# Designs tried in a protein design chat: VHH binders against q88v07. Part 43

Target 1, 377 residues: q88v07
Amino acid sequence: MAQSIVEAPIRVDTSRKIIHVDMDAFYASIEEREHPAYKTQPLVIAHDPRQTGGRGVVTTANYVARQFGVHSAMPAAKALELCPTAVFKTPNFPLYREVSAQIHRIFHEYTEMIEPIAFDEAYLDVTTNKKHIHSAVELAHRLQQEIWHQTHLTCSTGISYNKFIAKLASDYRKPAGVTIVLPQDAEPFLLREPIEKFRGVGKKTVPKMHDLGIKTGQDLYAQSELDLIKQFGKLGYILYRRVRGSDDRPVEYLRERKSIGKERTFGPFLQSTTEVNTHLKAIAKLVAASMQSHQRHGKTLVLKLRYGDFVTITKRRTFGEFIPNDAALFEQYAEEIFEEVVDDHFNSGIRLLGITLTGLAPLAFENLTLPLYPNDN
Below, E stands for the ipSAE of ESMFold2; O stands for the ipSAE of OpenDDE; V2 stands for 0.75 times the mean of E and O plus 0.25 times the DockQ between their complexes.

## First folded at step 18 (VHH; framework vhh_7zox_3)

Design y5 (at its last look DockQ between E and O 0.01; V2 from the best seeds 0.00; counts 0 for: pae E 17.9 > 2, grease 25.1 > 24.2, placed apart)
Fold by OpenDDE, look of step 18:
Structure y5 (fold): chain B 377 residues (1-377), chain A 124 residues (1-124)
Amino acid sequence: as target 1 above (377 residues)
Amino acid sequence: DVQLVESGGGLVQPGGSLRLSCVASGFTFSSYAMGWVRQAPGKGLEWVSDISRGGYTYYADSVKGRFAISRDNAKNTLYLQMNRLKPEDTAVYYCATGLWRTYDSGELEYFDHAGQGTQVTVSS
């Protein structure tokens, strides 16, 4: 009696609200915004292979060019072959980055649980959000509207209870699409999808899957876990779960450094105000450099000092505006705070000084006030 | 301005070594995974290696055991040590951000930004 190894049911967590945001032909759309004439032409964002001796790679293409088979990571020369009438535009990455940053700032208004995938793509966990919007659909619409309002660019969104399905959904109705896959809709949605749409299935795997009769999610679902693992290794393990709607991967958000600071411990202890100021100056310089490297500015400066007798003082000064990233200014504020808080414990010397900036925000790229273009939709 | 500037390419004999460098500017280098891709004459873009924010390294099968990727976040610099070079390694090597690959074949699907590249030629 072959004991039917009752495969333990795969646990599916449906408690989360995940939005996958994908900017529609991001770089190309920016170029079209800047040059509306491109909208009616096949536009390829790449160095012109005619100028580079056949060198170059396509970063992206507009939807017109995509109709000719042009896609990202394609050799630029191949794109030209496929679309001889294509307009090649050299990438303007400074502009693209600026726009990306603007979009990410919008995301941050809604949630801190953001996992950037690319400059134009991110996962948002909005199970809880800053706007207290219960409906993920409403939130997605607001995001799209805000993005359009600020950038005049469109994005597609996928909404579901995990990353895998949300991403799959966002690709479903491009451009400017919203696709919602509720828990009850997940199975039908996944079973109908071609195997090529399953993330992780590449050009090498597709033929093998087809040879095994795996062409769709339905076919994949019919496979045993062991067989999939045997045939595809780790990918088989993953696909077995994904086709069943399971993806337990969290949205990995970079904890925005809530603070940037530097501390120094002294031996021997500092015994004079002059010494303290000298070291505060040095620390301020380091902090300013760090702030600059992280492209952040802060609203609050925190001075930390520890006396020789281990008494520790932490004093915060919050400003109405962001503090300029100026070492001299940080030093000045730190010195002012020091003068305010220093007491008789100073007789034991100072063993530690620290300057920390909190209330951090990205350095504002000048908001390109883009003229409101009428929704062509 | 976002910039990636590759250097260290050149002409080497088979079995030789090169060290590529990529200096990044205009973004928080430490916040991004970085990688190397290459394009041989007449071929498509091929993923070579990438390194995560945390320092996890990944390599294409074709370069495993020969190439080593590393990063210095303090210098905003990405490195690729290439040892035991082969003629088939001849390509323009690009430093790139935001690399996405398939799980099965490691085929490059997407990248955010790449430099102008540095030429590596392996010939006897």
Scores: ipSAE 0.353, ipTM 0.751, lowest interface PAE 1.8, mean pLDDT 90
Fold by ESMFold2, look of step 18:
Structure y5 (fold): chain B 377 residues (1-377), chain A 124 residues (1-124)
Amino acid sequence: as target 1 above (377 residues)
Amino acid sequence: DVQLVESGGGLVQPGGSLRLSCVASGFTFSSYAMGWVRQAPGKGLEWVSDISRGGYTYYADSVKGRFAISRDNAKNTLYLQMNRLKPEDTAVYYCATGLWRTYDSGELEYFDHAGQGTQVTVSS
């Protein structure tokens, strides 16, 4: 005998505080910072289509260029047609990477739960934070202020209880906006949004939704789950939940390692500086590879050595900048530290050597040649 | 017009129990995390416990193992069962909606609304 089951509502966990940080016209803003004359010119970050035979795409454009209809991801040749007087600046990715790394160091002062999306975009889970700031709005303003003070760049932030709503909120008031969507505001906020703002509803999907009478979150909300799944498959399942304010995806941070290091124990014990340097070279290669595979760099290098009589020395050297993940540099610094600390216990030999990097932070986009655009083609 | 009405407070001896209730109206109760905060005489607000809309429960270290939060979405009611009460638990207890707190430390950051509170007094 089958019995009627009371339908449970969609679960929405509102216990988290998520901030989405989006740097305002990031590449163009950096170039304007470096060359202030660009602020009053239409500036397009792309290879000049006159030099490429009309090839290439716009990476970003400043707000002056945007008034001519130039936008990210459009063909560079089209941008030239729309704005023949535009200045085309070839992207300086090394500079952009450096600025992004600076911004991420600021994030790490507040939380370790950071999901970088691009050089100019990240999610932060600030449900708890390192500064014990009880207001997520205050935290977002402090982030904006510190980013401005250190980089002279602005960002827009969105704050809510999940990634989906935080992302939408960050787009609400650009540039330099702070927008919070509290749990009680989520439904009216989502119902008002054009369907194009929902992830997965792009240029191919929008016409199909419009044909079904779905133009806003309200129209989407009115659809049955079964109809959405029938029409859109997995996307329909997801959208049904998103428009109801449900998004349980965690901020996808890598588990933070406090340090990354390699050690070797020797038998027979090392008896000379030449032997020590040979093994420090090998250890440095292993550490550099490990730092790279974990997508981290560090500000502090630690040499550990243990003598044959078990006396152990650790010595740290902290640098003003992150140390490049270069085996030769790690070897050089480790050898310098060894020479500074070695003493007469060396008569008993060296039984252990180790090199460790600490003061870790993520490499912000190790490889700039990875796709910069959201399209899955 | 959000309303939260707490009840169930009173005077109790150390080691005793009380059950607090909070009846909610003016919003869709089942769509929000709900919680309890308290204020001891002469002190600031302290987060006690909250429960997600999905029923996941969280407790301040000072009450963990002694207090149990629950909700009845059909009755728009939030509960706090308080067992093995101590004099240190003496406070006005407030039902709150939309709590925002630091996850790790439990420090209260924000809440949308709170009720008028119910007094809990634990003394010999």
Scores: ipSAE 0.000, ipTM 0.126, lowest interface PAE 17.9, mean pLDDT 82
ESMFold2 (binder alone), look of step 18: mean pLDDT 85; pTM 0.873

Design y6 (at its last look DockQ between E and O 0.01; V2 from the best seeds 0.00; counts 0 for: pae E 18.0 > 2, unsure alone 63.7 < 65, placed apart)
Fold by OpenDDE, look of step 18:
Structure y6 (fold): chain B 377 residues (1-377), chain A 124 residues (1-124)
Amino acid sequence: as target 1 above (377 residues)
Amino acid sequence: DVQLVESGGGLVQPGGSLRLSCVASGFTFSSYAMGWVRQAPGKGLEWVSDISRGGRTYYADSVKGRFAISRDNAKNTLYLQMNRLKPEDTAVYYCATGLWRYYDSGELEYFDHAGQGTQVTVSS
């Protein structure tokens, strides 16, 4: 007697307000902003294969180039073949990072519950927010408008009660779209979606799903949990729940630290440059470790010292580029600054030393290729 | 209540210059991006220029190199210096703030607040 495994009802938490923000063709849009002539041309963000001996990969392309079949992760040489009139623009990651940081600053005005996915997309939990805006829709519009006002870039937003649906929603009305999926609308929305749009369904999974007759959310919904697990393992387990509107993943937010630093107080006071250097070295190591653990790099190094007589000096050095997370480098810069700022108060000794990095940015975003199409898994 | 009061419009010959001002009240001026839009007779609202909270300036292609937007946060005032004016610049110019949406076509979908506008007429 095959005990009918009574499928336990899937619990769906609908209590949260989640916004997925996705910048529209982010890198290309930035380039178009900088060079408006690109708006009417096929623009490919990549090294020009004609200059690289056919080497290179497409990072992203504007909508014009996409019409020729150009997509992210395509060989640049292939892109040129598809679109011989394409303009190739070498990626300017420093600029992209700066713009991304600006956008994130805007996010922080509304909520600290931010999960960055890439330079161009993030989840925001706005169930509670700094602006005390009850309507997530209103908040999304404000975000879009503020982003436009500051950057002249557009974004699409998806609004729902979980991350999975919010992300799907943001792709629905690109560009500059706002899509809201209420709890009562979740099932119909999901059932209509092609299986390719479901997170976790990659290029290798799609053919297998199609072979099994799973082409849409409707098809997926019709599958038993056990069958999905048998065919797709953990992914099957997840997809069974996702198509039923369940996603209990929280928005994973890291408290953005404006600065990362370490300070040490001394008793007895330091009386020699040798002692100072020794302790700067130790502090630099701690700071480097902290920077690494937080996956951040900074543009500014700040040395703080306090003399025995309580006179305090804070000196900042800002670099044109991000400082590598190298303890030896931090030490070197701190020592250089110390030599520059040290004065007669040193006779009273040093009671405190500190090294702090500011102008922080995430390390992880440097090599992010933006998908040409939403949900290109 | 949010108030925006535009001034500085008038009649000018082609090639002439005008300086528009907008005095804002009823909100924290420095916390908002500000901009200028215009409406010519028989046409929709057209975006002209805006300035971000941080002072970054943006211009429509039609006015680039001729117009300059600026702001004085201490005076709660937005400015638009218009040089080398053309007949096609004839419109009512509005100071705008708050929520607005711009399309690639140069048309505004909506904005939160605008003044009563000031008439700019460029004619020989």
Scores: ipSAE 0.000, ipTM 0.215, lowest interface PAE 15.3, mean pLDDT 86
Fold by ESMFold2, look of step 18:
Structure y6 (fold): chain B 377 residues (1-377), chain A 124 residues (1-124)
Amino acid sequence: as target 1 above (377 residues)
Amino acid sequence: DVQLVESGGGLVQPGGSLRLSCVASGFTFSSYAMGWVRQAPGKGLEWVSDISRGGRTYYADSVKGRFAISRDNAKNTLYLQMNRLKPEDTAVYYCATGLWRYYDSGELEYFDHAGQGTQVTVSS
């Protein structure tokens, strides 16, 4: 209600200790570890644009390459233009996944309350922890040291009483930084931040904010809640609270399973529909087994495919009834969707296929049969 | 066959207390972490609390200081003591167990086994 929104106090819960861990230039740092000569060269993790006809997007660049203006999400051709001497290294995702898993095993030595965001990024709730370490700052330093010891990679950490501030803090000193924002420091910290740092304020929103004279957290703080809601809707409601240090979102470590799927990548790209259907058959078997072992069924089947030139198509088919957990049926639907969506990019081959079931619900039957798993703490 | 049976729900006034129980069978209870999740009418599942095999406890901020999770491995029973109940605590409460692992696709598994739930209603 408008009356309750305007009159209700913003409650700021400062009881939690949250660490945001952000691995420094993750993919590039792994490649530097594998080939130390890269440390003194500009390194760009992307398919070489000279070999792709100018296609491709930078995933990560090392700090040498960043000095030339190269950044993530930039076209690889632009990166080559900015830094003609750059070494382009094709991403080795299996290796990066393995290193990420190693780092997460380290996190589990300190807490079970871990929310992974990406291979290189996670939130940890360390309000209590397995090592009985009172200081979250000490815990963050120990994490950095153990990660370095086991992987020879650095990370930056941000520490505060909520996810929003912890994330902002982790960006403050890169690389290898530890930044804490105590409750009494939160408002001055937030008021100084450029508006671009606030979640939801992206490329489309920044110009609108600037036109309204909102460039920093201080400018945002000065706005009334109703004005922000009028101009930005739900985002305005959220930003009013964020700039006041309020963020009650939990570290999401026990999540409801929203989907079950399997995907494969192909070193030699698939060049024919026969090859595609063979692999869809294999993937469908794995997904059907996984759906049954988890005692779930789903209403939506999703096909994902990625061409050799990285163009990715995801197409869903939603049914009125739950889909039986039958491998042949999953294969049939996936093949039908593939034929519906495949286009000229197939000439570059297929590098990835995936089948995912969503819209999950438990199987309804008299006795529930599920696989047992060992304790992992 | 794994079975989890929740009990102890009911109607209580704001500020009241309830203790939920979950009796487990069909697996080695002492070898698994256990947890409580809840679902309010028309909302998704919300994590409440868990307890490791070794007895370490973890709580959502919304219940910290009011709820206490415990386990009795000899009785294969998980408990949730709920104090100073609020209308916001109204939900079906499920006990659950599961393995923390990532599949090759990157999906995360939380609730491999869950009970049928027990209703908690906090209303005057």
Scores: ipSAE 0.000, ipTM 0.111, lowest interface PAE 18.0, mean pLDDT 81
ESMFold2 (binder alone), look of step 18: mean pLDDT 81; pTM 0.826

## First folded at step 19 (VHH; framework vhh_7zox_3)

Design z1 (at its last look DockQ between E and O 0.03; V2 from the best seeds 0.00; counts 0 for: pae E 18.1 > 2, placed apart)
Fold by ESMFold2, look of step 19:
Structure z1 (fold): chain B 377 residues (1-377), chain A 124 residues (1-124)
Amino acid sequence: as target 1 above (377 residues)
Amino acid sequence: DVQLVESGGGLVQPGGSLRLSCVASGFTFSSYAMGWVRQAPGKGLEWVSDISRGGRTYYADSVKGRFAISRDNAKNTLYLQMNRLKPEDTAVYYCATGLWREYDSPELYYFDHAGQGTQVTVSS
């Protein structure tokens, strides 16, 4: 009977050496380097919410500000409420990009298998490496030392046999930490972790997990695979494997395009559906050609439109099979979506139209039937 | 609530045949792709087969040529005809809907809903 199902053991590949590198409070640390007085102040890298009418989000905060509970992606207004004495510094993205490039040049001295995640974050596969260093721990220390030497910035590294555990390990001791999780230590390490540390379990999902009695990796581990899939679908399938130390994702050093799209702005603004359809036809031809030249097909088509008054609508439609790279089909779907979403803001005209394909896979990929879930966005 | 009820499992000799059925309720069956997944002793879930709402069929390499998936939208029923059964086909078979693939892990399959399963045992 279904109630008697025993979960199958998950095989775990422990042959790789993966390092996750996370720069410590990256933007804030760069600003502290430029102006050392910031080191003793709560510093928040964001537009000042007193000047934006309370709008904006924190990109990062220094460790002084973090003691007040300030974190990335937090509304800047909330950061001000938590820390009224905080200094708000507008991000200097050109400088941060330059420093990130310098750090990535250092990574390339050790390996070409580098997956950048953000300016301040990357995975390195160092199973073999250009410096002939056998120990991944020694390699991580050398990376930290070289980064400090060249930039006067610190980083935290996590080392394990897969990306998931390496990422968790890098968060374990910050700043300037080096944390290794050996295969034999993986299960105890994972079982102790709060569930919010598991990728995919964010602020939206944590309350749902807690309502089910899942607060830690131990609680997650105790759930059956089928129950997790029932409750969380795709995420449940993934988490069952992650908490058991299984993550076969490669370091993606030949990262492929995740979307292909074209958009156009107009002057004068488009004033009629006939004008819109004419331009959607032209854009669809360009997107279909681009999809074919990249040898990709996609399951989701996205229409973007912006009215003359700058109100922007993005609406997507996901299909059960990959959409053929046919300009007429792209045009048809885009026109259908336009009719679904267009509203009285059209009185101000259309200043921008765009068509984008997402959910991409290589053309050699076999089509599998997926449910159609209409989108209303 | 979505309900999927599998039946038709049992004990068969190697080389034998079974036909699995799955009766669906709680959703518009004809609007969804349907599939079969299985779990063998000591292994994780394995995708077996899918059928689109329009009848296009797909099979795992391990069952291609031996299994045939079909659907009857008027009866809200999904079928799996299993021929030339092997001991390695021994598993609990689940009827599933909402199947999709992880784009960055294309060998992984997921589903939104599954039934309680039906046991298939292939042995002498």
Scores: ipSAE 0.000, ipTM 0.260, lowest interface PAE 18.1, mean pLDDT 82
Fold by OpenDDE, look of step 19:
Structure z1 (fold): chain B 377 residues (1-377), chain A 124 residues (1-124)
Amino acid sequence: as target 1 above (377 residues)
Amino acid sequence: DVQLVESGGGLVQPGGSLRLSCVASGFTFSSYAMGWVRQAPGKGLEWVSDISRGGRTYYADSVKGRFAISRDNAKNTLYLQMNRLKPEDTAVYYCATGLWREYDSPELYYFDHAGQGTQVTVSS
């Protein structure tokens, strides 16, 4: 009797607010801004194949040209065939870079958690943000408005709880669109998507998928994890989870960690305050060690807990001064917060505890003595 | 697969009452805290109420004293009795599991599972 390994439901983290920003026909739109006459013409951003002996690739095209079937990565010669009246404009990357930088400056007003994908695309984690706006939709609208106001360019945004879905969402309503995919909408949204839209499914994978009868998210969902792994290896593993709405990839930002924390999940749920305190102590030690290793201190301590019944609470306490890097203090504060937030859900036990320090600053203000460049007399 | 099916929404006059129901399937209902969230037009998700496994009830300030959450584990059903309804209560109401609260905010950004929602419209 083959015990049907009841595949434990894939845990989906829905705690984050992610905005994927995608500039609409970015390079073409910039060119149209600079030369409004292009707005009514098929514009292809590429070297003119008539001047290059048929060589060249389309970087992008405006929406007029796209109506003729012109798309990015198409041979420029093919674009000319599809659209003989197309205007070819050689890419001006210095200008594009400048505009991109301007847009990124806008992003930084909202959050430091920015992962640029390209000049025209970025992920923003706005779970916490500088505007202290809770609504990701509101944030997205403000971003679009600010971008328009400063650059006269439009962008489409996708909003969801992870990068994968946010990116898919941004492609759904172009141009100048806002698409939100809430957790409850994730499954229907993903099931309807063609397999070609799934990240990682490239030109080589699509035929194989189709041969296996996998044409949509629904088809993909119907596949077993094992079969997908057998057929596609690591990609199969990933796709199995993604189609089920799971993507644990963080928004990778280059800047200094704004927070340092540790969390622990418990197999047997914690059932007593004593147990909770014991584990908070352990977590606090780890956090203190990490803080020490990074030579940082923080002003805010955040306690995260998840109950056995899956209710999750995150509470922060901000101090007027930096918290000394002392595990005992971290523990104490975490315990205090726990006592404050604990409620009847505790009857279901504790599944997860986490302590995080934020509002980080360097411990040692090393007065970087700027080496006085000797005046060469 | 986790399924949550809401019902009981509709059009009601200010001061009126509605009772929402949510039938759960695909999981052990009694093992989960359950709750209601709502989304008004142009607004984000707002936490409304939740109930623990043990039956402890919690309410957003905006609905406290007017709404009552309850559950019947034998029927895998969650209820929300809404009394003294106001126009500002107009929203799609969702039954949800895995409720998350951040920094004591009554706003809910995301949850683990939710139904398709039921429309509640309070109008004169």
Scores: ipSAE 0.007, ipTM 0.321, lowest interface PAE 9.2, mean pLDDT 86
ESMFold2 (binder alone), look of step 19: mean pLDDT 85; pTM 0.865

